# Designs tried in a protein design chat: VHH binders against q9rw55. Part 6

Target 1, 281 residues: q9rw55
Amino acid sequence: PQVEQLARQKMWNLAERFVAGESIESAIQAVQALERDGIAGNLDLLGEFIDSPAKCTEFADDVIKLIEAAHAAGIKPYVSIKLSSVGQGKDENGEDLGLTNARRIIAKAKEYGGFICLDMEDHTRVDVTLEQFRTLVGEFGAEHVGTVLQSYLYRSLGDRASLDDLRPNIRMVKGAYLEPATVAYPDKADVDQNYRRLVFQHLKAGNYTNVATHDERIIDDVKRFVLAHGIGKDAFEFQMLYGIRRDLQKQLAAEGYRVRVYLPYGRDWYAYFSRRIAETP

## First folded at step 1 (VHH)

Design c12 (framework vhh_8ghr_2)
Fold by ESMFold2-Fast, scan of step 1:
Structure c12 (fold): chain B 281 residues (1-281), chain A 121 residues (1-121)
Amino acid sequence: as target 1 above (281 residues)
Amino acid sequence: EVQLVESGGGLVQPGGSLRLSCAASGFTFSDYRYIGWVRRAPGKGEELVARIYPSSGSTSYADSVKGRFTISADISKNTAYLQMNSLRVEDTAVYYCARSEWDYGEPFDYWGQGTLVTVSS
């Protein structure tokens, strides 16, 4: 609504720290700046809950333009998408539009040696997203498509084990949606414990693991775990959000760890920024 | 200085019960650390029988003791307990209280002195 547009404009000066601008060009420049510091980028075009099939396909086209721009700039494309933004759950000619558009996006990324991460959303989308992830890994390979598991969900440890036949690349997150206690741990300590279980089990299974957290206790535990188990620095990476703990990002890179920063950009930054501000109620 | 001090071991008859205590110092149970009970029977390797994450109360057990043993922690007393019921001759072992920083409970970075539990008539 109108009130939301006015609030958006007033908040931009605060949000610009956490968003890599509104254009593809600004996003590419932000990745290039990170790469000069030995840090990789993961580009995310903002646009959750797109409401029409035509707009979902337009969004997918914009993601493909981003992939092409990254390649043209000498960057291996690494992009995160939400399947809901490209049409998951919408029918087109008897097929799921999200799956159809994801295929187009992953095929373009694969052409340039790139990677697409399928972002996980609320618990109601986990089953369909993991099914579509399995399909896409079968078509394109685990080196070109990954997904996300959320430690706040009771189901995630079992989901992780069920995917081992794919040798999957998975980004481990705590979880950012408000979920009922019937599906998610209400206690932060249990979420943190399950996060460690997901990361440690995935690493021991020989699967590429993205450790996406700013929690220094967990980061230190991962560092000690990999040393104790002889796991090389080529088997995992730390991931963080743009504008958050830039000091820690640089420190980890200087210590020789792989570091990747999630860079949101685009005109729909307001919802993302609002969640960043309110993510610890 | 981290220290774990066990107590409560002894001789008990088959079918009996025993409660082991582990008093911790040099860290608090509100820290992100796991407490486990590890046993070593004569001629056998070490077995992790129970583990607790005291700050949440989350627990896990070896299949050999499930339904018979209960691990618990008292945050205010900084003490962990192992309640052992329906004891069997094969439960005879030295029981160690140990702290770990990993989710799997290994490697353990600090160990208590051990307390002997003998199940025999």
Scores: ipSAE 0.000, ipTM 0.222, lowest interface PAE 12.5, mean pLDDT 85

Design c13 (framework vhh_5j56_2)
Fold by ESMFold2-Fast, scan of step 1:
Structure c13 (fold): chain B 281 residues (1-281), chain A 128 residues (1-128)
Amino acid sequence: as target 1 above (281 residues)
Amino acid sequence: QVQLVESGGGLVQPGGSLRLSCVASGFTFSDYSSYAIGWFRQAPGKEREGLSSISSSYGGSTSYSDSVKGRFTISRDNAKNTVYLQMNSLKPEDTAVYYCAADEGYLWSTDYSEYDYWGQGTQVTVSS
């Protein structure tokens, strides 16, 4: 609709803080600026609603173009994808299209020494995503493929332990989807504490842990935990969102911690930006 | 060698109060200690029930089970290396052996299986 298009144009000046532009070129420039400050990037191509198999494959092709552009610019590719955006749940010749397209993306990243994070979605996709994650780690190695666990889900602590045989790289998040109380903690305090348990257990298991939060209390707790257990700064990293708490990002990097910033980009930024504004009063 | 010793149990009338103490040795409560201390109880014929926990480090994050929330309060005294459970408005249903337990790396939990070190227990009897 035309009214939505006009609103979109008016909001771009505010959205520039949270989105690394609409193009691959602008996203690459944003990563380069972060790297000059000792901060790494995690690139995320924002997708429109992707319903058809052909569009899922086109999206995967665009992710591969991003990986190639990062490599050409001297950046080790680090990219997040949602399996639903590349065809998870769509059958093509007896194989899941999402798995087929994920293989293409991970193979290209691996060629350049890069890494792909498989973003977790709503609770109905956890089983299939973890099954596909196990398959992809077996094919490409844990140094090239990671996934996400969400502390708001009751199941996540058990899921984390079940993956220890893979020595997996996992990005720990609180969770961003509306979930029923039958599968997710309704109280924020329980979500926050389960987040700490996921991070601490994963670190104790000797697995590379991505601590993806802006919550300074949790960040401080992680700092105290790693110091108390003799865990080196090369065994984990802090991850934050582009444009959120830039001061904290720089502070942690200056303290010698690894910091990575999630950098959304692309033409489908409006929905992402609208969520950011709702969360930042 | 981690060791926990409970004290403060006894006989009390319904509506009364008791304060249990758990003295820890083999580790210290400090800002860099990752130990969590929990209180559990076991009544005859029942499984062990988690009641409350407190972090042994920094601000002392706390948790409570629904059965005791609002009646019991957990606290710590780092100088005495001790954790307390203040029990108010006691009911006959609170009659049990009370245990303190310690686990490394968890800020708070009422899950029995998370805890590696256990005290011997102290009996609390609420008579009607």
Scores: ipSAE 0.000, ipTM 0.198, lowest interface PAE 15.6, mean pLDDT 84

Design c14 (framework vhh_5j56_2)
Fold by ESMFold2-Fast, scan of step 1:
Parts: C-alpha cells; sequence; structure tokens
Structure c14 (fold): chain B 281 residues (1-281), chain A 127 residues (1-127)
C-alpha cells in the first residue's frame, strides 16, 4: 500500500548500508568493489515464502539471470537461495517445484564453475531441505552446492555428523528465526557454544567450513583452533553480512584469511532491513 | 603430553552418591582453550557411552545424556585443572568403568572424536 511505499522510501537512506541496491547491476557493482579489497561476494536475491508456482519459477529465472550477469562481469557466481522462494513444498507434475527449480539454478552455476548455497529457514523446513541437499550434492557435487546449519537448534550437531559422507560445504550460522524452546536453545551462551561445536567438528572432519559470524570471540577461537590442529587457510572462510563490521572484514582479509560477504539485493529489501535493525546492537 | 587421571570410584549402595575427579596435565583450562572434557562409561558386554561434557570456555557449557540428566552434574576447577562428575541417586545400572576423555571441541561427541583418554575408574552400585 501507499503508506508502506512512503515508509520504504524514507528508510532507504538507512537501508542502503545493508542492501546492495534493488537491481542485478547494483549487486554486481557491489561484488566488484568487495573483490578489489580481496573479499568475495555471496549474492542473495531477496524474496522469502513466495506464494504461487508461477512466482517461484519467475524468481528462479531471476536467480539464473543473476548467475549469467555475474559470469558476464567476470565474477565466479556464488549465490544463496531459499528453497521456499523457488517452490519447496509445492507439487508440479508429481515433483517438488523447489527441487526442480534448484536443479536449474545449480546447473547454470556449475556451467560457470560457480556455487549455490541452500539457505536454511525455520525449523519446520530443516528435514526437507537436508533431504533435497543430499539429492543435489549427489547430482552436482559438493563443490557446487552447499547448505546452512543453525547453532540455535538442538538438532544441528547430529545433522552435521550425518552429512560427513558427502564431504559437504556448510555455512555455520547462529540462526535468525523465532523458534520455540522445544527445538532451540533459549540462551545466547548455549547458542554461541553450540556454534563453536559445529565449526570445530566440521573443520576436524576435513569439511570446508564457512564461519558466518561477527562475534570476535568466536572468530578468535576459530583462529586458535585451526592453528592448533594444523588446518590451512584454504580449508575454511569467514563470512559476514554486507554493511556489518566492515572494519573486521578488511582486517581478516589483510591477515590472509578468506572472507566472503553476504550481499542481499532486490525490490523486497524492506523486510530484510527491518530484521537487521532489530538484531544490530 | 596430555594426561588424564580419574579417581573417586568405588562401591556404593543404590540411592547413594559418588564424586569422580579427572585431573588433566599437559594443557590448561582457560576461557580461550579449545579443549572439552567428557565423561564416558562402559559396562561389561556393552559399548562405551557418553554421559556428560564440559567446555573449557568461560562459564563452561555442559551437556548430559538422557540416562543421567538430573542425577549427574559436571563441573570444573580451572585452578586445579580438574573436572568433576557428581553422581547422585545411583542405580545398579550405573555400574561400569568410568572414563575421562579430552577433545579439541566443546561438547560431548562420539568416543572416536576424543583424542586423549584416562585409565578408567570402577563404579559398582550394589546392595
Amino acid sequence: as target 1 above (281 residues)
Amino acid sequence: QVQLVESGGGLVQPGGSLRLSCVASGFTFSDYSSYAIGWFRQAPGKEREGLSSISSSYGGSTSYSDSVKGRFTISRDNAKNTVYLQMNSLKPEDTAVYYCAAESFYDLGSPEDYDYWGQGTQVTVSS
């Protein structure tokens, strides 16, 4: 509505710190700026819980356009998608639409030597997402498809171990959804400690680990862990959100660590921006 | 070299209590340590099972298996480089050799994940 549109326009000057614009062109320019500083990008087209099969397919087509644009600009495509945005849970001709669209997206990325991360959502989607991840790794290889585990969930440590035979690339996050205490740790200290468990176990298993946090204490613990265990800087990377702790991003890159920044963009930035404000100290 | 030494095992009546101690040498507990200490047990004819763990990080994150949750409490004393397992409301099925193990991560894992093991201490719960 009109009231929402006016509020959106007024808030853009605050939001532009956290969002790489509304277009593919602006997102590509933001990645190029990061790459000049030795920092890689992870592109995310905003749009969760899309409600119709036609819109899910349109969203998948827009992700494929992003992958093509990145390649044309000389950028190795690295893109995150939410399976709910491409039709997970929707039946089309006896198949899950999200899985069908994910195959199209990953195939295009693989064509250009790229990578797709399957973002994890709320706890109700974990089982189906991990099942589809297993299927997609079998079809395309772990070098082209990764997924996310959330340390706030009690289940995540067991899920991590269950995936070891795939040699998976996993992005470790604390978690950003409101979850009941029956499935998630209510206390931050438990979430933070389970985060360390996930990262350390995954690194020790020899699996490529994306350490996605702005928490300096955790980052320092990871630095000490890899040094103590002889784990090379080519076995993991630090990931951070666009516009958050830019100083820390540059510091880690200067220290020789791999750094990747999650870059959300698109017309649906308002909801993302609102969440970022709520979570930022 | 990392060494772990368990003590405090023995014979107790059902419903009784014991406190096991695990003294570590060759590394130190600190807020920034990558070590976790776990307690495991093995009864005759059964596989080794994890019971509880405590991290070396500040405050010490703890975990417990369902079989001992509410009855056993793990704690640490960094000044003594020691981890304790307080065992209350002991049952005959708690009879086993109890092992202390150290690992370079913060929680209870599978036994094969633990790099350093103590010699074990016998706990017998019998009338």
Scores: ipSAE 0.000, ipTM 0.200, lowest interface PAE 14.5, mean pLDDT 84

Design c15 (framework vhh_7w1s_2)
Fold by ESMFold2-Fast, scan of step 1:
Structure c15 (fold): chain B 281 residues (1-281), chain A 115 residues (1-115)
Amino acid sequence: as target 1 above (281 residues)
Amino acid sequence: QLQLVESGGGLVQAGGSMRLSCAASGFTFDYAMGWHRQAPGKQRELVAKIYSGGTAYDDSVKGRFTISRDNTKNTVYLQMNSLKVEDTAVYYCAADYEFSLDSYWGQGTQVTVSS
């Protein structure tokens, strides 16, 4: 409709700061611009809750095209996917479609020395996602596939410890979904304390840790912790969202820390942008 | 400014019980509290910890030891039941912002379990 089109046009003038465009070409250009500042990219093709098996497979094909385009542009592919977008929970020929499509995506990334992060969603998907993550690490290696743990969930500290046999690459986040108090800490202070627990225990275990936060207090605590424990700058990285605290991203990179920016792109940017505006004060 | 003072400990027969106390003074708001122990010739190990999200125990003491806290008194307790000769050690109270350089230790209290 006319009203939606006009709103979308106005929103894009704001959203262009937070979204790397609608095409693979624009996303690749955005990664190249970040790399000039010593910052790496994590590419995310926007699309959640795709409801048909055929569309899930088409989405997976588009992710593979992104991986091929990154390689062709001289970029080591680093891509995040939501398993719900590639068919998690849908049976096809006796196997989960999301697992089948994730294998195709990870195999293509591995050909080019790349990496796939399995984004975590709401609490109802944690068990199946961690099971599928274990399977995929067994098939491809922890150097090619990682996943996410959310500090707002009571279960996450135990989940982290249960994965130590894999030596996993894990992206630590606070959590972005509305969750009931039966599964998630209702108080922000407990979420933040549990975030520190997850990061520091994962670092102490010798596992590659992605510290995904804009919270400077936590960032400073991580800096103190790694210095105190002799942990090298090659054992972890800071991750932030595209367009948020670009000053802090550049500062950390200039200080010699590894920095990676989550770069959403694609035609479904409107929904993503609306959620980002709701989350930021 | 944080100071930790342990009390309790001493000699007890195997199968007996003992309660250790640790009184904290100063700022404790963001600190997890715990009990560690060190037997002769062994490394110091975590026994039990209490923090805002709950409690944690070493497998060797689960079901036998209980950690608790009185926030009004800034005191943490370790209730030790069904004591074994292998529980003989110096027990240390610790306060830690779990992950900061600001960690505090008590002087230790001896627990000796005789056969």
Scores: ipSAE 0.000, ipTM 0.104, lowest interface PAE 17.6, mean pLDDT 84

Design c16 (framework vhh_7w1s_2)
Fold by ESMFold2-Fast, scan of step 1:
Structure c16 (fold): chain B 281 residues (1-281), chain A 116 residues (1-116)
Amino acid sequence: as target 1 above (281 residues)
Amino acid sequence: QLQLVESGGGLVQAGGSMRLSCAASGFTFSYAMGWHRQAPGKQRELVAKISGGSTAYDDSVKGRFTISRDNTKNTVYLQMNSLKVEDTAVYYCTAELWSDYEGDYWGQGTQVTVSS
């Protein structure tokens, strides 16, 4: 309806700073613009809720098209997916559909020397995601698939240590889902301290670490830690969100650090942003 | 960029009520908004959080405090009833933007002092 169209137009005035457009072409152009500033991209096709096996497979096919388009444009594919969007928890012929679709996506990325990050979701998906991550690292190698640990969860420090045998590439985030206090720290200071523990221990273990935060205190602590321990700038990277603290992104890149920016894009941007500000349960 | 401005703090007697407001400007997309507090000599702790239609509260304030949001004004509120001397703290408005990365924004804080 007309009212909904006007609402979408208004929201786009805000979303255009944080979303790399609706198409694969616009997303690739956004990555190329970042690369001219010495900043790498991490592409995310918007679509948090996929409700049928057929739609999950269709979404996976669209991610593969993105990977192919990035390669054709001269970009090493680096893409984040949510396993729930490609069928995690939906069984097909005795196998998890999300795992089946993730294999297809990672295989295509690997063909082009690329990388897939398995985004972590709410606490109920941690066990299955980490088990599937272990399986996929065994099949494709840690240089082509990574995952996320959330410092707000009590379990994450133990999970990190349990994965050391894989030499895993992990993106460290604080976490933003609404979680019960039985599984997550409610105090920001505890979340921040646990974030430092995750990053420092992962770096010290010799594992590639993605430091995904806009918190300058933590960034400064990481800079001091790597200098004190002789860890090279090729062993980790800082990650930030598209359109957030663009000044800090450029500053870190100019200082010689690796910087990567998470770029959401797609036709479903309105649904995604509506959910971020929604009053619905 | 997102700016959070708290208001409504001050001095109140034990057993009284106070309402804190937090106006968000410069950005309207937020995943969750909430209130944290820091008492003298203690760590900051979560008081209340709202995301969509869901709310969460620290056990110490359940039944006494209520968080709400007016999306048309881009403002979150904390209604504090039956205030105790132990509720004395600097109260901070917070906003989280994305589920995949931490994008926490914090206001400057507003002092709440509950006298006996």
Scores: ipSAE 0.012, ipTM 0.279, lowest interface PAE 8.7, mean pLDDT 84

Design d01 (framework vhh_7pa5_2)
Fold by ESMFold2-Fast, scan of step 1:
Structure d01 (fold): chain B 281 residues (1-281), chain A 121 residues (1-121)
Amino acid sequence: as target 1 above (281 residues)
Amino acid sequence: QVQLVESGGGMVQPGGSLRLSCAASGFTFDRYAMSWVRRAPGKGPEWVSTISWSGGSTSYADSVKGRFTISRDNAKNTLYLQMNSLKPEDTALYYCAKDSEYYDTSLFDYWGQGTQVTVSS
């Protein structure tokens, strides 16, 4: 571990602008700094690939500790989780472990008036994630559980419409995984057009919409759309990444829009970052 | 397909200057922040500088502040790093990197092959 410790220290100079530290304490401090600027946080505990049921449950326990710490610090908990990190696809006494652990996490957040976003992963997990999302919304309410739709996937417009009965809170993203052309648009112009379609349709349906993008052209289009359709600033929010376009984050908040920043933190920032560097130096 | 091609590296004496360029293609360059990252012999990667999509905001590592200047030409899809007052400690392979839109998978979603900068003592 001494060689890993030294490598972490060297790499931190690269990662420090994008990661809210390794501890719950540092993550809470980062959220408090954002809140002083009128910007909310979305906390994400970074995890390496978690393959054992025991480790998935430990990860869930750490997320619950984060929720408790946020509440204790006067922050309404808002946390993103990947169901694969808490055991999705692993059986535990006839139940999916990810669903079991997600229930524990959402129940704790609900106690404090908080919210859990179920991050979408690669295309192979969309069906199971949306099914589990429906189950969790039925148990806890759409005001406490949301999920993500990715505009790079052909299926996402249909998925969005199919969920309208839940009145769901959905975070719209372009997508961040490598996907085959059989399921995802190869051309970025189509991804951007589909992103606008997802956002505008969800807003028109009266559903709370998280517009997660740094693309100022799309942001401006959303501003014009909501004004033209009489949609209030309490019906949506802009979401951005920690350390990216802080000037734009502050500008939107100053203009009276709701802004939320995705804050990754945790010991495993090094593992994620190192993997990426090793593949594409 | 995204392509980032660095150039402008070479050998230089301490106190000298070099200007690195990165030619970008395959994505809408003016919509993304861009970064320079370096890897010195025997060391891990070190973030050097970032510039916002419009060029209106820049940030620098403490080790290079006041000596390096990052800039971009969106009309030419090109990123630059002007390096002045070079020190032996600046010897490294310099990478051009496209910032990821969503950090949850990686900090950077593409980077180039790198260009070598060697500052002789």
Scores: ipSAE 0.000, ipTM 0.300, lowest interface PAE 11.5, mean pLDDT 86

Design d02 (framework vhh_7pa5_2)
Fold by ESMFold2-Fast, scan of step 1:
Structure d02 (fold): chain B 281 residues (1-281), chain A 122 residues (1-122)
Amino acid sequence: as target 1 above (281 residues)
Amino acid sequence: QVQLVESGGGMVQPGGSLRLSCAASGFTFSSYAMSWVRRAPGKGPEWVSTISGSGGSTSYADSVKGRFTISRDNAKNTLYLQMNSLKPEDTALYYCARGDEWFSDSPYFDYWGQGTQVTVSS
């Protein structure tokens, strides 16, 4: 509609700080700029509401094109996907379409020595996502596929421990969805404490840990923890969002820590940006 | 100890302006999203506005869009709400609340101030 187009044009000046452009080319250029500062990228193709099997497969094809473009540009592909965007929960030919499409994406990334992170969504998708994660790690190896655990969920400490047999790469986040108190901590102090527990336990288990937070108190606690326990800087990384705390990103990289920035891109940035901004805290 | 102290409330005529401040202490202010929430007499709490830790992103309730502006000064550990074109319906106790980054971290509020009263009346 006309109102959407006008709002999109006006909002781009605000959103351009947080989105790596609308094209694969702009996203690749943004990653290259970060790499010049010693910071790695994690590319996320933004998707519209994807409601059909055909659209889910087309989205997966576009993710594969991104992986091929990253490789062609000399970048080791590192991409995040939401399984719902590639068909999780949709049956096609007697199989889960999301799992089928995830296999295609991970196989392509693996050809180039790359990595795919399976983003965690709301609490109703945790069981199926972790089951599919176990399957994909068994097929491709933990060095090529990872997933996310959310500290706001009561279940996450148990989920983390249950995955130790896989030696999994896990991105630890606090959580971005509004969840009922029956499944999630309502007190943020409990969320923050549980975040520390998840990170510390995962590091102690010898598993590659992605510390995805802008919270300097937690970052400082992680720095102290790894120093106290003799954990090397090759066993974990800090992850932050594109355009948020760029000063902190550069500081951590200058201190010798691995830093990776989550870079959303694509024509659907307006929907992504508007939904997150409009969501009630 | 986390502390949030609001100030700047008062009585104004319809169409007037007020600027609210919230002085934060006991935590790394720039690491947290901050929000304004209000409670009108006889009503439940209504979320008004949120600003990200860096100040790069803001959001507003539909009832205040175009009239209110949220901002922060991380060097002073202070959150602000500039309220323009005030209406009688804006009469409420305004609270400063600590939140988190929307995209990566929990959006839940864990600490609230004591509130500052805003009364819009002729």
Scores: ipSAE 0.000, ipTM 0.169, lowest interface PAE 11.5, mean pLDDT 84

Design d03 (framework vhh_7pa5_2)
Fold by ESMFold2-Fast, scan of step 1:
Structure d03 (fold): chain B 281 residues (1-281), chain A 120 residues (1-120)
Amino acid sequence: as target 1 above (281 residues)
Amino acid sequence: QVQLVESGGGMVQPGGSLRLSCAASGFTFSDYAMSWVRRAPGKGPEWVSTISSGGGYTSYADSVKGRFTISRDNAKNTLYLQMNSLKPEDTALYYCAKLEYSDWGSTDYWGQGTQVTVSS
């Protein structure tokens, strides 16, 4: 209805800070604007409730369309996906649908010299996601597929070390899901210190490290660490969320660091934005 | 394992009422703000309402203000949505959601959903 559409338009004026629009075209324009500031993009297609195998495959098809459109626009594709959104855990003719769909997505990105990051979800998906990540790196190469480790999990230091044979590109995050104290640090100080351990160990191992945090204390510690250990600016990057600490994003880029911004986009932006507002009333 | 199970949906005539419930498990319910979100056929999700961890603060989408009331019972780990003066436009799957800011982004968790159909 028109009244609902007007309400969405008013809300969009606030949401523009956090979401790169509803369409592939608007998302591409947002990446181009960031690139003019020396900042790279990481595109995330916002999904709605993806509960059926057919819908998971349709979502994967839409991700492939995004990759093709980015290439056509002169952008090297860099896209994040959740394996659960493309069918992880659903059996399709004796194979995991998420793995099947991830192969299709990564193969398309690889054709264009692009990259796919496999977003990590709650702790119950860590084992299967890391197993599928290992399989996909073996098929496509670590230069085309990465994943995420969460410092709030006790297991993450061991997981990081176990992947060194792959020379993996990993995005280090603190973690966003609520987890029980049996698997995750309940104290923020422990999460933050474990984040430093993950980043420093991964950098020392010679693996490409994505430092994904808005925490300036951690960012400063990483700057000091790489200088002290002779680690070049081509061996890592800082990553942040679209619309969060844009001042810091620009500052780091101006200082010569690689910066990448995670850009959510799609018709589901209203739900995404509403969730952000609901968390900090 | 975080689990959210919605119930209480059904068919109702315009002007009628329904009360939705969400049973939460796998986390300390009383520490977190909770939300209701809905999805109508052919549309994206719409945030409906949020309640603070202790229940002292509530907020509502403009489309439901004055008609819906969110509440919680922390002793029972249950979230409620009292829906009054229902309109055909309220027809949707209703989801219970846990929302949280983090340094890398927000956390959201959706339950199975419960169908609400408002028809004459």
Scores: ipSAE 0.013, ipTM 0.225, lowest interface PAE 8.5, mean pLDDT 85

Design d04 (framework vhh_7n9e_1)
Fold by ESMFold2-Fast, scan of step 1:
Structure d04 (fold): chain B 281 residues (1-281), chain A 121 residues (1-121)
Amino acid sequence: as target 1 above (281 residues)
Amino acid sequence: DVQLVESGGGLVQAGGSLRLSCAASGFTFSSYWMYWGRQAPGKGREWVSGINTGGGSTAYASSVKGRFTISRDNAKNTLYLQMNNLKPEDTALYYCATEPYDLYSEGMDYWGQGTQVTVSS
């Protein structure tokens, strides 16, 4: 329809800087451009409206296609998924569909020496996600699957320590959901300080740590911490968003730090925006 | 230290207006795109509006288009959201951010504390 297409084009004018296009091909090209600057990619297929078992499996199939395409293009696959998008919480033949689909995705990534990050969602999914993470690390190894801990949650310091037996690769984030004060710090200063605690403790434990923030104060504190404790640049990386602080991304890479950029892509970017501001398509 | 401090929210009747402000410090504000987002209790974050570094390019969610106007004053390091013809469904905690949209579980940088907007009847 004409009206919808005009609205889509207007939204794309805003999104173009921050979204790696609508196709697997455009996403791969964006990763290749970053790699020329010494920056790695973390690919995220946009798709929030996944409500049926069949659609969850189709989404998983599309993630597998992405992994195949990355390998074909000479890129070691690194992909983030939300377990809810591949069927977490849906039963199929006595198994959690999300776990079943995650196994398929991780197995394909492992075949190519790649990595899957299991994104953390709202607080109600933390227990099931960490249990499934433990299962998947046992099956595939911590070098092929990681997860996320959110510093805004009171529980995250304890969760981090409870996972040390796995020697896990964890991405530390502040957190994106509006959570009640019964489970999350309401004040930014407490979130930021807990973020530092998570990062520093994980690094001290000898675990690979992804420092996912644009906050220069935290980045500088991490730089000082690793220098003071003799922690090598091969034990962690900085992660940032596509199109945000491109100057800082390049500066860190030039200083010899590992840098990875989160690249969202997909045709559903418009459906995603439209659904948040109107009805579900 | 990077700070984003939202203000200007409050209780307003349907059809009324509010102007939100976001005071930025600790970074080169004029070098960043800026965004307004909102979140109702029990919902994910929703992108509302975005503005480029110079203020010449703006975009809006369809639910607010024609009613809200985003603007910025780079000399004051301040982002604004003028909200007209407010509706009960606009009730939410409003945030400013350098992120283009809600990243759900990704949430790399904590948005500011936000400013509550409540629209009655």
Scores: ipSAE 0.000, ipTM 0.283, lowest interface PAE 12.9, mean pLDDT 84

